# VH-VL binders against q86l99r1233to1411: the designs that were tried, part 36

Target 1, 179 residues: q86l99r1233to1411
Amino acid sequence: SNKESLPFRRDVIEKVINHLRENSLDTEGIFRLSGNMESVRGIVKSFAHGEPNLSFEVHNISNALKHYLRSLDPPLIPYEFFLMLLDARKNEDAETIRNIFWKIPSDNRVVLTLLVDLMVKISENSNVNKMNSKNLSIVFGPTILKPRTPTLDRMALMTETQLQCGIIQTFIEDFHYIF
Below, E stands for the ipSAE of ESMFold2; O stands for the ipSAE of OpenDDE; V2 stands for 0.75 times the mean of E and O plus 0.25 times the DockQ between their complexes.

## First folded at step 23 (VH-VL; framework fv_adalimumab_6cr1)

Design x1 (at its last look DockQ between E and O 0.28; V2 from the best seeds 0.00; counts 0 for: pae E 8.4 > 2)
Fold by OpenDDE, look of step 23:
Structure x1 (fold): chain C 179 residues (1-179), chain A 119 residues (1-119), chain B 107 residues (1-107)
Amino acid sequence: as target 1 above (179 residues)
Amino acid sequence: EVQLVESGGGLVQPGRSLRLSCAASGFTFDDYAMHWVRQAPGKGLEWVSAISWNEGSINYADSVKGRFTISRDNAKNSLYLQMNSLRAEDTAVYYCAKAEYYDTWFDPWGQGTLVTVSS
Amino acid sequence: DIQMTQSPSSLSASVGDRVTITCRASQGISDYLAWYQQKPGKAPKLLIYDASRLQSGVPSRFSGSGSGTDFTLTISSLQPEDVATYYCQKYDDAPYTFGQGTKVEIK
């Protein structure tokens, strides 16, 4: 399937994140539960055009954001940082992760900061919304942190995915230290 | 209707390996976390392993760490449990169970498959 | 690891009796607790989730309460079909530990 990459729109992402910050913190299963796919596609399209349609239910909007981020090429976290981050995660080295984060291009850092901030806020309300840092990391790990070349080995892929998610979990749990 | 069907159980000798399968139907398999839970004869329930929908998170009970491997094939709607270095204490009915997300309750459960480890 | 302790291990009551089973976590698990019913030779069935939410299709005589460390499953009026072993389970985080179970029988 021709996954067309969408343009990176910082301004749009910020608007969407702000909307979700205001309207989704108490939403059970936010970012986890699927929305209406047709609606989601429409919303994603609106992102690409620079005018986010935020009139939809928050599950649709959150899913649209996931899909949009997933479609970015390069990903929100650029490819050149992928292996470095994974290695840092393997070594449980939060300092290195922090150092790597601050090497990310400015626009990407800003968006990533906003996104993880949203995740932190969501996770703080996990008793209500059931989305803790682990669940959020599972959602966003492979969404915003990807290799340039996919791994073909099954076991290697599993390990890679776990590391991706682990990095995002670190971002959430150590937010104030890293960001 | 949501269905989970376990298979692969049987009689094995200690130290041997066995692979269990769980076939899922009636729901979007790749949207859900899956778990293995076992029950020794006449005993209580023991959680064994968990895997997220994208394998981004995997956990094992201490009793099986290093010996068991959980995996899934979303294209085949299947959950697996590779059990190596089996021990007598691994004798149990093994259930697969669906979870809405990673840290949630289990519903539904499969019918279970019996694994007997005996010399 | 968090320990899950149920009490009693077994009980016998008459039809129509109020039955109470308790589950204690050694540490706080918020409301991340489920109750399951297992009849002989059958797979467990979910009764209660999030400590107090009744699963769809479960009779209203079942109820759950509690938060933090102390939880209770109540059968308001015990029926013959309720003969089973009941388990609590935490799912705040791995491991997703079960209680040892409570066997409920009819006198």
Scores: ipSAE 0.565, ipTM 0.866, lowest interface PAE 0.9, mean pLDDT 94
Fold by ESMFold2, look of step 23:
Structure x1 (fold): chain C 179 residues (1-179), chain A 119 residues (1-119), chain B 107 residues (1-107)
Amino acid sequence: as target 1 above (179 residues)
Amino acid sequence: EVQLVESGGGLVQPGRSLRLSCAASGFTFDDYAMHWVRQAPGKGLEWVSAISWNEGSINYADSVKGRFTISRDNAKNSLYLQMNSLRAEDTAVYYCAKAEYYDTWFDPWGQGTLVTVSS
Amino acid sequence: DIQMTQSPSSLSASVGDRVTITCRASQGISDYLAWYQQKPGKAPKLLIYDASRLQSGVPSRFSGSGSGTDFTLTISSLQPEDVATYYCQKYDDAPYTFGQGTKVEIK
């Protein structure tokens, strides 16, 4: 693939999430509708550069955040937590999911907490913005929780994706218990 | 700017296989779900299959399950439909279509490629 | 699976007439409903998404309404270039089923 990995910049992600929290809760299709391709590319560059440019229509900002998070290596939830979270989800074990979350490095936990809180706020306003917890879990599951070595087996990939989405849905729906 | 171009259609005998391709340009292909939709001559639109951006969610219409396989190659900006065990009722124009993600409306559509299954 | 039924299957109207096409889902689909226009020999074109949202570049004489099970596409003043077949489509979950289509002609 020609995709470049991008560095984790906590301060950038915090600014972007806070901007979206203040400006996107009433926006129909936030994280679902596309942005302008050229604008999104420019915004992602500004994130990677450490100086986020947020003077754009909100769909461009949300798409840029989605692409930035997808491009992180390591991902927002570090690779070593992937298998244990998926196993805990298979067993429907929310207590173990919570325990694993608190083992994640502090900088990543802060960003993940802000991101999931944003998703909670969006889903609470889904009658206006049309984005419920299921919709958001589909966007963010494979985006922030990824294996170090992607599977080549299509059936295994589909199962992993369902579990990835399930973990994010658990984070949203049980936010106050887990976080 | 955004363009979808289907290819690989043609005349094929029942029971044979055919592989359709859809070349995408003008957008970041691996950000979007893709669909196949078909239209038999003189008939309405029939949804065939969907694939998410990372291939983690795949669905098929009942009429094609077990015979058709959707796939994508994000490095090549390409969508595919492998059609096995073809039947006369598979005769149609096949369109590829872009969605924002797995469960949204379709915009844009390709121009379509004709598949004719006939003895 | 949720069935999508359009009515009427065809209609003829004069230029300037108000045209109404309906689409009924057998179960509730919220507002996850799109309308497409297809001219002969061409690919479908998106008109309306999320039941009532007008797609960019679509003339304002087109409008959509409804939620749940009953949906309507309205052309407020029919024009010669609106001769086409119109399809509704649900996308709440798979399958992403289309209605059978409504052919619109000029008298």
Scores: ipSAE 0.012, ipTM 0.636, lowest interface PAE 8.4, mean pLDDT 89
ESMFold2 (binder alone), look of step 23: mean pLDDT 93; pTM 0.949

Design x2 (at its last fold request DockQ between E and O 0.40; V2 from the best seeds 0.00; counts 0 for: pae E 7.4 > 2)
Fold by ESMFold2, look of step 23:
Structure x2 (fold): chain C 179 residues (1-179), chain A 119 residues (1-119), chain B 107 residues (1-107)
Amino acid sequence: as target 1 above (179 residues)
Amino acid sequence: EVQLVESGGGLVQPGRSLRLSCAASGFTFDDYAMHWVRQAPGKGLEWVSAISWNEGEINYADSVKGRFTISRDNAKNSLYLQMNSLRAEDTAVYYCAKAEYYDTWFDPWGQGTLVTVSS
Amino acid sequence: DIQMTQSPSSLSASVGDRVTITCRASQGISDYLAWYQQKPGKAPKLLIYDASRLQSGVPSRFSGSGSGTDFTLTISSLQPEDVATYYCQKYDDAPYTFGQGTKVEIK
């Protein structure tokens, strides 16, 4: 069973991503550095209620987005796409990854496009903000792509996590082809 | 207060195995990367291994690759180092350290646990 | 792999002296460098991160500078409590290598 799960709110996520696009591209360690824990928890609650409070220092907003996305059930990339994407990544098959992306429901695809575009813009400025495509893929891999039924095998979990991150890295690096 | 407490050190014969633990408290453990660093008696610091919060990035120093395995259990706020095929050269104080991300500075460090490998 | 070379390996100075410790990377690491202080029997303590940023609670007599391959840690006025070994560390990518250390003593 889930501990706490939150509903997908496209309008909230779009507002948060647009705010970060305007305010975070020059921010050192964005998505990497921690925010104030009390502030982050309060901001996540505001996202869940549909009234995002963005009047905070930018690290608190980025951390709140990470936690909100991690708590979604179903995740941003719906469960039925998990095994197909991992298999395509194992085979280094970008064509199949692109085909799978375009089968994802429209609302999820729009949010994914905005999120990955933000990551592309951040990574293009990594000499300032210190966040390259690999760094960002570690943040977002298991955050947005999860199995419905996690394996109990510890080594398999580590391998799956690395593949999940690899898919997000592919999204960032091949954005023009996939999206 | 952020605390890191290592345990599991002791005296062990060459060729045997030992598992170190690091218990974390005072922060959201599964938001942070963790590292192991060791220091042989009278010597400098040697980085050993890193693990990201979600295990998406795992690295080892060449001196331990293939023999040591870093892992974490985020439900238990615990970091581990499985040390196999131990050698005399592995004798050291082993520290765990917290990092904001896997490729950042370390703050804080634990107080260390001593591993002695001798016959 | 990028090697980190500290100099000197040890030094002795008088209370009040300006002390400079250098760290050289064999390849460019931008500003991905930290300095740590370690007193005998204690865990290392972070002093400086990103080459020049002072960690909170660290006395202002400590400063760091440099970028690329050449870095320095400066103690503007050495105090008795600064007797320790100092390490630089790179973190641009794995491995997250330390310099060999510089032992600082009072004459």
Scores: ipSAE 0.090, ipTM 0.718, lowest interface PAE 6.7, mean pLDDT 91
Fold by OpenDDE, look of step 23:
Structure x2 (fold): chain C 179 residues (1-179), chain A 119 residues (1-119), chain B 107 residues (1-107)
Amino acid sequence: as target 1 above (179 residues)
Amino acid sequence: EVQLVESGGGLVQPGRSLRLSCAASGFTFDDYAMHWVRQAPGKGLEWVSAISWNEGEINYADSVKGRFTISRDNAKNSLYLQMNSLRAEDTAVYYCAKAEYYDTWFDPWGQGTLVTVSS
Amino acid sequence: DIQMTQSPSSLSASVGDRVTITCRASQGISDYLAWYQQKPGKAPKLLIYDASRLQSGVPSRFSGSGSGTDFTLTISSLQPEDVATYYCQKYDDAPYTFGQGTKVEIK
């Protein structure tokens, strides 16, 4: 679906992340289970307007955050870093991933740090919420790390998606080293 | 009602290829991980492959790595298993199964489709 | 890889008997263990998940226990309809290995 890109609002994202940090760590399936789509759309709109509506259930809020991040153009991780990160992941090179991270624009880097920090906290409680680093990486890989030009080849796309998710997994599992 | 229906099984010669399909219904297919599990005649269950809802995570049993490819089409609510370079030891009933999370139990299972590899 | 070993491989008991099946993991898998029932000619059915949680619709005579490396499936009172092969499975991570199975028969 041709979704319109939304403006990047660091302040809004931080508020949302803080809210989720406080209210979602014990929530089973956080970021995975779907919320009410109408509510989610409304919340996303509130993000775009600079005042996040955080009065909703956490599944709605978390889904809204996913949708919002997905709608960003450029993505949270800018396009110029996409191939470099994928290549680093292919080589299982965490140092290179770290180096690339620190080249990301400051606002993006701050938000990414907060977001991954949240993922780390969630994953630490995976025995309760069922969202380990793998599951979270599956959710956020294609959400925040995208190519400028989509891959048309089916097998290449699968490989790409795996690498996207793998990078996010690396962010989570090696958080203290990278961030 | 959640349903999984496997198809594509049959008799093939060693070295040949076969593609299995699993048609899912009664649930939001793209919210769930899917697995293939096989069972040789008179033998136990053997996990074969897993795929996340967006194919961001894929795993294979060592016995099939490099030969089998798992994939899915969420628009068609379908799971696939491309089996290349088939061997006699690949002879089994192949089940597809739903998993709520990538690392969770399997429920439900399809009825299975028989693959026989024989010269 | 983690090995899953069930015991016994087969057993025969009378109706009403208490039946116990054991599953051992070669390494700790926390409570990421499921038990399945497979009747002849049928697909496996989930009985227990997270080592001790009874799946909806499964009779209460079935129970699971254990954590780490040692797990047990118990049928408190064996019924004729319980004739089947039972499998344990780990799902902490890939591979999602099954035990070799335990065939349960009625005397």
Scores: ipSAE 0.702, ipTM 0.899, lowest interface PAE 0.8, mean pLDDT 95
ESMFold2 (binder alone), look of step 23: mean pLDDT 94; pTM 0.954
ESMFold2, fold request of step 25: ipSAE 0.024, 0.034, 0.049; ipTM 0.667, 0.696, 0.723
ESMFold2 (binder alone), fold request of step 25: mean pLDDT 94, 94, 94; pTM 0.954, 0.953, 0.955
OpenDDE, fold request of step 25: ipSAE 0.646, 0.405, 0.543; ipTM 0.880, 0.815, 0.855

Design x3 (at its last look DockQ between E and O 0.02; V2 from the best seeds 0.00; counts 0 for: pae E 15.2 > 2, placed apart)
Fold by OpenDDE, look of step 23:
Structure x3 (fold): chain C 179 residues (1-179), chain A 119 residues (1-119), chain B 107 residues (1-107)
Amino acid sequence: as target 1 above (179 residues)
Amino acid sequence: EVQLVESGGGLVQPGRSLRLSCAASGFTFDDYAMHWVRQAPGKGLEWVSAISWNEGHINYADSVKGRFTISRDNAKNSLYLQMNSLRAEDTAVYYCAKAEYYDTWFDPWGQGTLVTVSS
Amino acid sequence: DIQMTQSPSSLSASVGDRVTITCRASQGISDYLAWYQQKPGKAPKLLIYDASRLQSGVPSRFSGSGSGTDFTLTISSLQPEDVATYYCQKYDDAPYTFGQGTKVEIK
């Protein structure tokens, strides 16, 4: 989608994540199920302006966060780390993934830590909310980890997407080791 | 109403390729994982492959790994199964099925398409 | 891989009889088990999910129980329309293996 990039606001993201941590852990399909698109757009706008509107139900808020993160340029995980992470994932090398994570700029790293922490908490309650580490990785893989230049090859794209999701899954499942 | 319609089945010789399609309607296709399940004549159900809504997770049964490729086109509400290096034991009715989450039950199922591999 | 074993492979009972089908997983799969009904020449239909949850529209004579490794599908009063093959399936993780099936017939 040709959506305009939004400014990166650490303070806003932190507030939103905290809100979701408190209010969404039991919510079935959190981050997966769609909300009201009009509401979501409004919430995203509020993020951009520095005052998150958290008066909406959690599906709208979670979707807004997802959309907001997707719109970031550069993405939450900067472009320069994309290929390194994918390669590390191909080799199932958690140590390298950890090392790469700690090279990420501090603000991004803090936000990423908070976000993955939220995912961990959600996944721990997957019996209720149905959002295990796999499902969460599907949602956030291509959302926060993107190439600078999209691939046009269909098979390459499939492989890339799997690796993106795999990285996020690793973040969730090996959270204490990586973060 | 949720509908899944499989197509592309037919008679093929061993070693040949075939591509199956599943057309989905009545639901938001890109919100759901999809599966292929097959059933040999007079036999039980065998899971074949799974794909997440964005293809971020894909799995295959060992029996088809390296030969079959699952894919989807969300813009076309379509699920695909590229079957290469077909074998006689691949002869089956192939069903597509919807799953609410990647690791969930299957509902609903299509009516299936028959693939016959024979010399 | 986790093996799914159903018992019996086939059974014949009278209308009104209580029918019980069992499914055993070689390893624990929590409650990530579904039961399907397949009538001759038709696609499978979901009956039970999460081991014991009745799918919408399914008659109340069907019930599921169990957790971990041992599961049971029960038909409290067998009806003629229940003639079918029944399958259990695990969906805790890939592979999403089915049991070999249980053919149910009327005497």
Scores: ipSAE 0.734, ipTM 0.904, lowest interface PAE 0.7, mean pLDDT 95
Fold by ESMFold2, look of step 23:
Structure x3 (fold): chain C 179 residues (1-179), chain A 119 residues (1-119), chain B 107 residues (1-107)
Amino acid sequence: as target 1 above (179 residues)
Amino acid sequence: EVQLVESGGGLVQPGRSLRLSCAASGFTFDDYAMHWVRQAPGKGLEWVSAISWNEGHINYADSVKGRFTISRDNAKNSLYLQMNSLRAEDTAVYYCAKAEYYDTWFDPWGQGTLVTVSS
Amino acid sequence: DIQMTQSPSSLSASVGDRVTITCRASQGISDYLAWYQQKPGKAPKLLIYDASRLQSGVPSRFSGSGSGTDFTLTISSLQPEDVATYYCQKYDDAPYTFGQGTKVEIK
C-alpha cells in the first residue's frame, strides 16, 4: 500500500532529477534545508501518481525526492549489494565498488547515475550552494543504501553509517571512473 | 474501505448517448489517476480511457476516440464517461478502476455497469 | 501498438497441479506488466504487478516472472478456488492493452 512503501518508478525520478538539475545548483542548502511538510507530502503523492507536480519552491521538491527515495523498499541500491559495498569501502577499493555498481539492475543504475551526477554538479558549485560531497553523502548514504535487517548494536550502527556515507562520497568524488 | 460504484448503464438504441458515473469513496480521489475498462459479454477485457488526477493527461482507445469523453469532478469524488454515437459493439460491462499514477496497474476495480446497445 | 498474446487460451488441470500461463508482448515493455484474476460475474482482481511482485493478500502459490517480451504466471499448486480467467496487461505507455485471457478449469 501507499502507507507501507512506494513502487520504484524510474520515469518519475528522472523527471524530478532533471528539474532539480535545471533549478537547484545555486540554491543554498539544497537537500539539507527543510521544506514545508504539507507541501512535501503532497508532492510525494504526485510522484506516486506518475504525474509529478513540480510547481513548488525548490526546497519542497528536493525534500520530496529524499522522502520518496527513503520510502522505497527495496531501497535504490538493492539489499544484496549492501555488505559487498561496505566491505569494498572499508578496504578503500574503488575498483571493486565500480564492479559492484555495474551488477546493480539496469533501471536502478540509470537512476543512481542521474542522482550522483546531480550531486557532482551541486558539489562543484559548493561555494554558492554550501553543499560539498561530504554534506551530500550524509543526506544520501542512509537514504539509498540500507541493510535488510537493522542492527541493534550501537557501535556496529555507527560503523555502518560511516561506511554508507563513504560509499556515496566515493561515487561523487570518483564519478567518472565508476560511472 | 476503498469503494468504486459505477452507474448509468442501461438499454439504448444505436446512435444514442449514455453517461456513466463512478462514485469513489474511502480514499483521496484527487491523488489518483482513473481508468475505464469494458468487457463485452463472453469476451476479454478492453481498456477504454484514462484520465490523470488534474485532467492534464487524457487518452482513449482507438475504438472509442471521437465518440467517448472521459471527465472527473474531484470535488464530488466522481469519474464520468460520456458515450456518444453508440454502436452495437459498445455493448459491454463498463468498469472504473483506480491507479496509483497514470502508467500503473489497476487496483481496485468497481463491480461494473452493463450497457446494452441494440435496436 | 504493442500486441499482448496469452497462451494457452484455456487449460484444464487437477487440484495440486502446477499451472503455467504465458504472455508475450510484440515489443519490449520492461517489467510493466500485471496479472489479474477474474471469476464469473465479478470484477478482475490484481494478483501480480511489475511482472513479479505479489499483491498484498494474494496467496503465495501465485508467482510471476519475466521481463521485456516474455512473461509467465505460475500457480504452484492449483486449488479449487483458482478456477477463473487470468489476464495479463501492459502499462509501459498507452494503450494499456490486455491479453485475450486464459480460462483455468478443474478436470
Scores: ipSAE 0.000, ipTM 0.462, lowest interface PAE 15.2, mean pLDDT 88
ESMFold2 (binder alone), look of step 23: mean pLDDT 94; pTM 0.956

Design x4 (at its last look DockQ between E and O 0.21; V2 from the best seeds 0.00; counts 0 for: pae E 11.9 > 2, placed apart)
Fold by ESMFold2, look of step 23:
Structure x4 (fold): chain C 179 residues (1-179), chain A 119 residues (1-119), chain B 107 residues (1-107)
Amino acid sequence: as target 1 above (179 residues)
Amino acid sequence: EVQLVESGGGLVQPGRSLRLSCAASGFTFDDYAMHWVRQAPGKGLEWVSAISWNEGYINYADSVKGRFTISRDNAKNSLYLQMNSLRAEDTAVYYCAKAEYYDTWFDPWGQGTLVTVSS
Amino acid sequence: DIQMTQSPSSLSASVGDRVTITCRASQGISDYLAWYQQKPGKAPKLLIYAASRLQSGVPSRFSGSGSGTDFTLTISSLQPEDVATYYCQKYDDAPYTFGQGTKVEIK
């Protein structure tokens, strides 16, 4: 039951995001609701081996993407950007957040742009799917933006989580300014 | 099937401690937030505490803050509630409940475990 | 803290009656409101989330409405198996407070 540490596979993530863009915008609770545990585990395994199997009900695929992204080491937003993004969020400095985004390595930026664009599209249909920018930020905040050295201090972790969510919410709500 | 099973309830004297456990099965435990909710005999539901999947959000009702500690062990698919400095007012059935995120509705709930703190 | 007040505290109705239970928040909570059913000796069961969304497997005679501060759970045609206590709950932010409950019985 130990967590996997998985490599970044740009082409896999792109395929999964594109599949979800075409199949999930009307799905209630997408990224929030659970999938079948056995199916999700198998799908994550297929992602890790570079052979994404997308022949599953959409909640299984969205949950597999969450798990895969959470298991990346280094994460989608590389470790060196963690503290500077959190600091920019504390200062409510969207211009600095944009400047930091554009310093992220190109492959990571492409995937992050596709992922946040998917979140924007989902949130624009939130009347149907019930997933607004806040809901999505809770899902993806600590999943894609995390420190190299995790804190054991509960209060620090709570603060980090709030800021991580805030950064993703900023990405979604200010997408056209930042991206 | 998704299943939550509480344990560790019992009779305890005021001022003492008790630790509750909630064993989860049938879902990927570390993808979800967990809550404790209690119900005193013949009374309504009272939210007690919440913990997010990565422990990055933890919160408590004012009535238990400083005395109770929520924790989880994702490797064991287990949720815990450490209850210190127990009072008669803490007498209740304690339920664990699953939530998609810490600020969502609860589905499912466990069967509950009774904690009795003598007057 | 936001208080949740249910009305009535109890009611008695005939099979087939339309039953309405209200829940009032002391401040606005948007649509972050859930309804639960609890039968004696059993754990609560989710009926409605997001004020108006019916949980999977819940009979269509249950419905929820409202936003902001005023919320309603409706049972369009009361059945014998609906005898239970019903709770609303806010989940907009901590504390995740429940209403005091409404006991529903058959005359």
Scores: ipSAE 0.000, ipTM 0.558, lowest interface PAE 11.9, mean pLDDT 89
Fold by OpenDDE, look of step 23:
Structure x4 (fold): chain C 179 residues (1-179), chain A 119 residues (1-119), chain B 107 residues (1-107)
Amino acid sequence: as target 1 above (179 residues)
Amino acid sequence: EVQLVESGGGLVQPGRSLRLSCAASGFTFDDYAMHWVRQAPGKGLEWVSAISWNEGYINYADSVKGRFTISRDNAKNSLYLQMNSLRAEDTAVYYCAKAEYYDTWFDPWGQGTLVTVSS
Amino acid sequence: DIQMTQSPSSLSASVGDRVTITCRASQGISDYLAWYQQKPGKAPKLLIYAASRLQSGVPSRFSGSGSGTDFTLTISSLQPEDVATYYCQKYDDAPYTFGQGTKVEIK
């Protein structure tokens, strides 16, 4: 679906993440299970206006954040870092991933840090919420790390997706080393 | 009602290829991981392969790694298993199964499709 | 890889008997264990997940217990319709290995 790109709002994202940190760690399927689409759209709109509506159920809020992040152009992780990260992941090179992370623009880096921190906290409670690092990586990989030009080849796309997810998994599992 | 229907099974000679399909209905297919599990005649269950909803994670049993390829088409609500270099020991009923998460239990299962590899 | 071992491989009991099947993992898998029932000529059916949670629609005579490495499936009162092969499965991580199965028959 041709979704319009929304402006990057660091302050809004921080508020949303804080809310989710406080209210969603025990929520089964957080970020995975869908909310009410109408509610989600409304919440996303509130993000764009600079004041997040956090009165909704956490699935709606988490989905709104996911959708909002997905709509960013450039993505949360800027395009120029995409191939470098993928290459680093192919080589299982966490040090290079770390080095690349710290080259990301400051606002993006701060938000990414907060977001992954939230993922870490969620994953630590995966016995309850069922959202381990793998499941979270599946959700956020293609959401925040995207190529400028979509891959058309089916096999290449699969490989790309795996690498995207793998990078996010690395962020979560090696959080203290990278961030 | 959630339904999984496997197809594509049949008799093939060793070294040949076969492609299995699983048609899913009654649920949002692209929200769930899918698995293949097989059962040789008179034997137990053997996990074969798994794929996440966006294909971000794929795993294979060692017994099929390098020969089998799992894939899916979310637009068609379909799961696939490309089986190459088939062996006699690949003879089994092949089930597709739905999983709530990537690492989770399987529910429900399809009725399975029989693959027989014989010279 | 983690090995899953069920015991016994087969058993025969009378209607109304208490039946116990054990599943042992060679390494700790927390509560990431499922039990399945497979009747002859049918696909497996989920009975228990998270080691002890009864799947919706499954009779209450079925129960699961255990954590870590040792798990148990119990049928409190065996019924004729319970004739089947039962499998445990780990799902902590790939591979999602099954036990070898336990065939349950009625005397």
Scores: ipSAE 0.715, ipTM 0.897, lowest interface PAE 0.8, mean pLDDT 95
ESMFold2 (binder alone), look of step 23: mean pLDDT 93; pTM 0.950

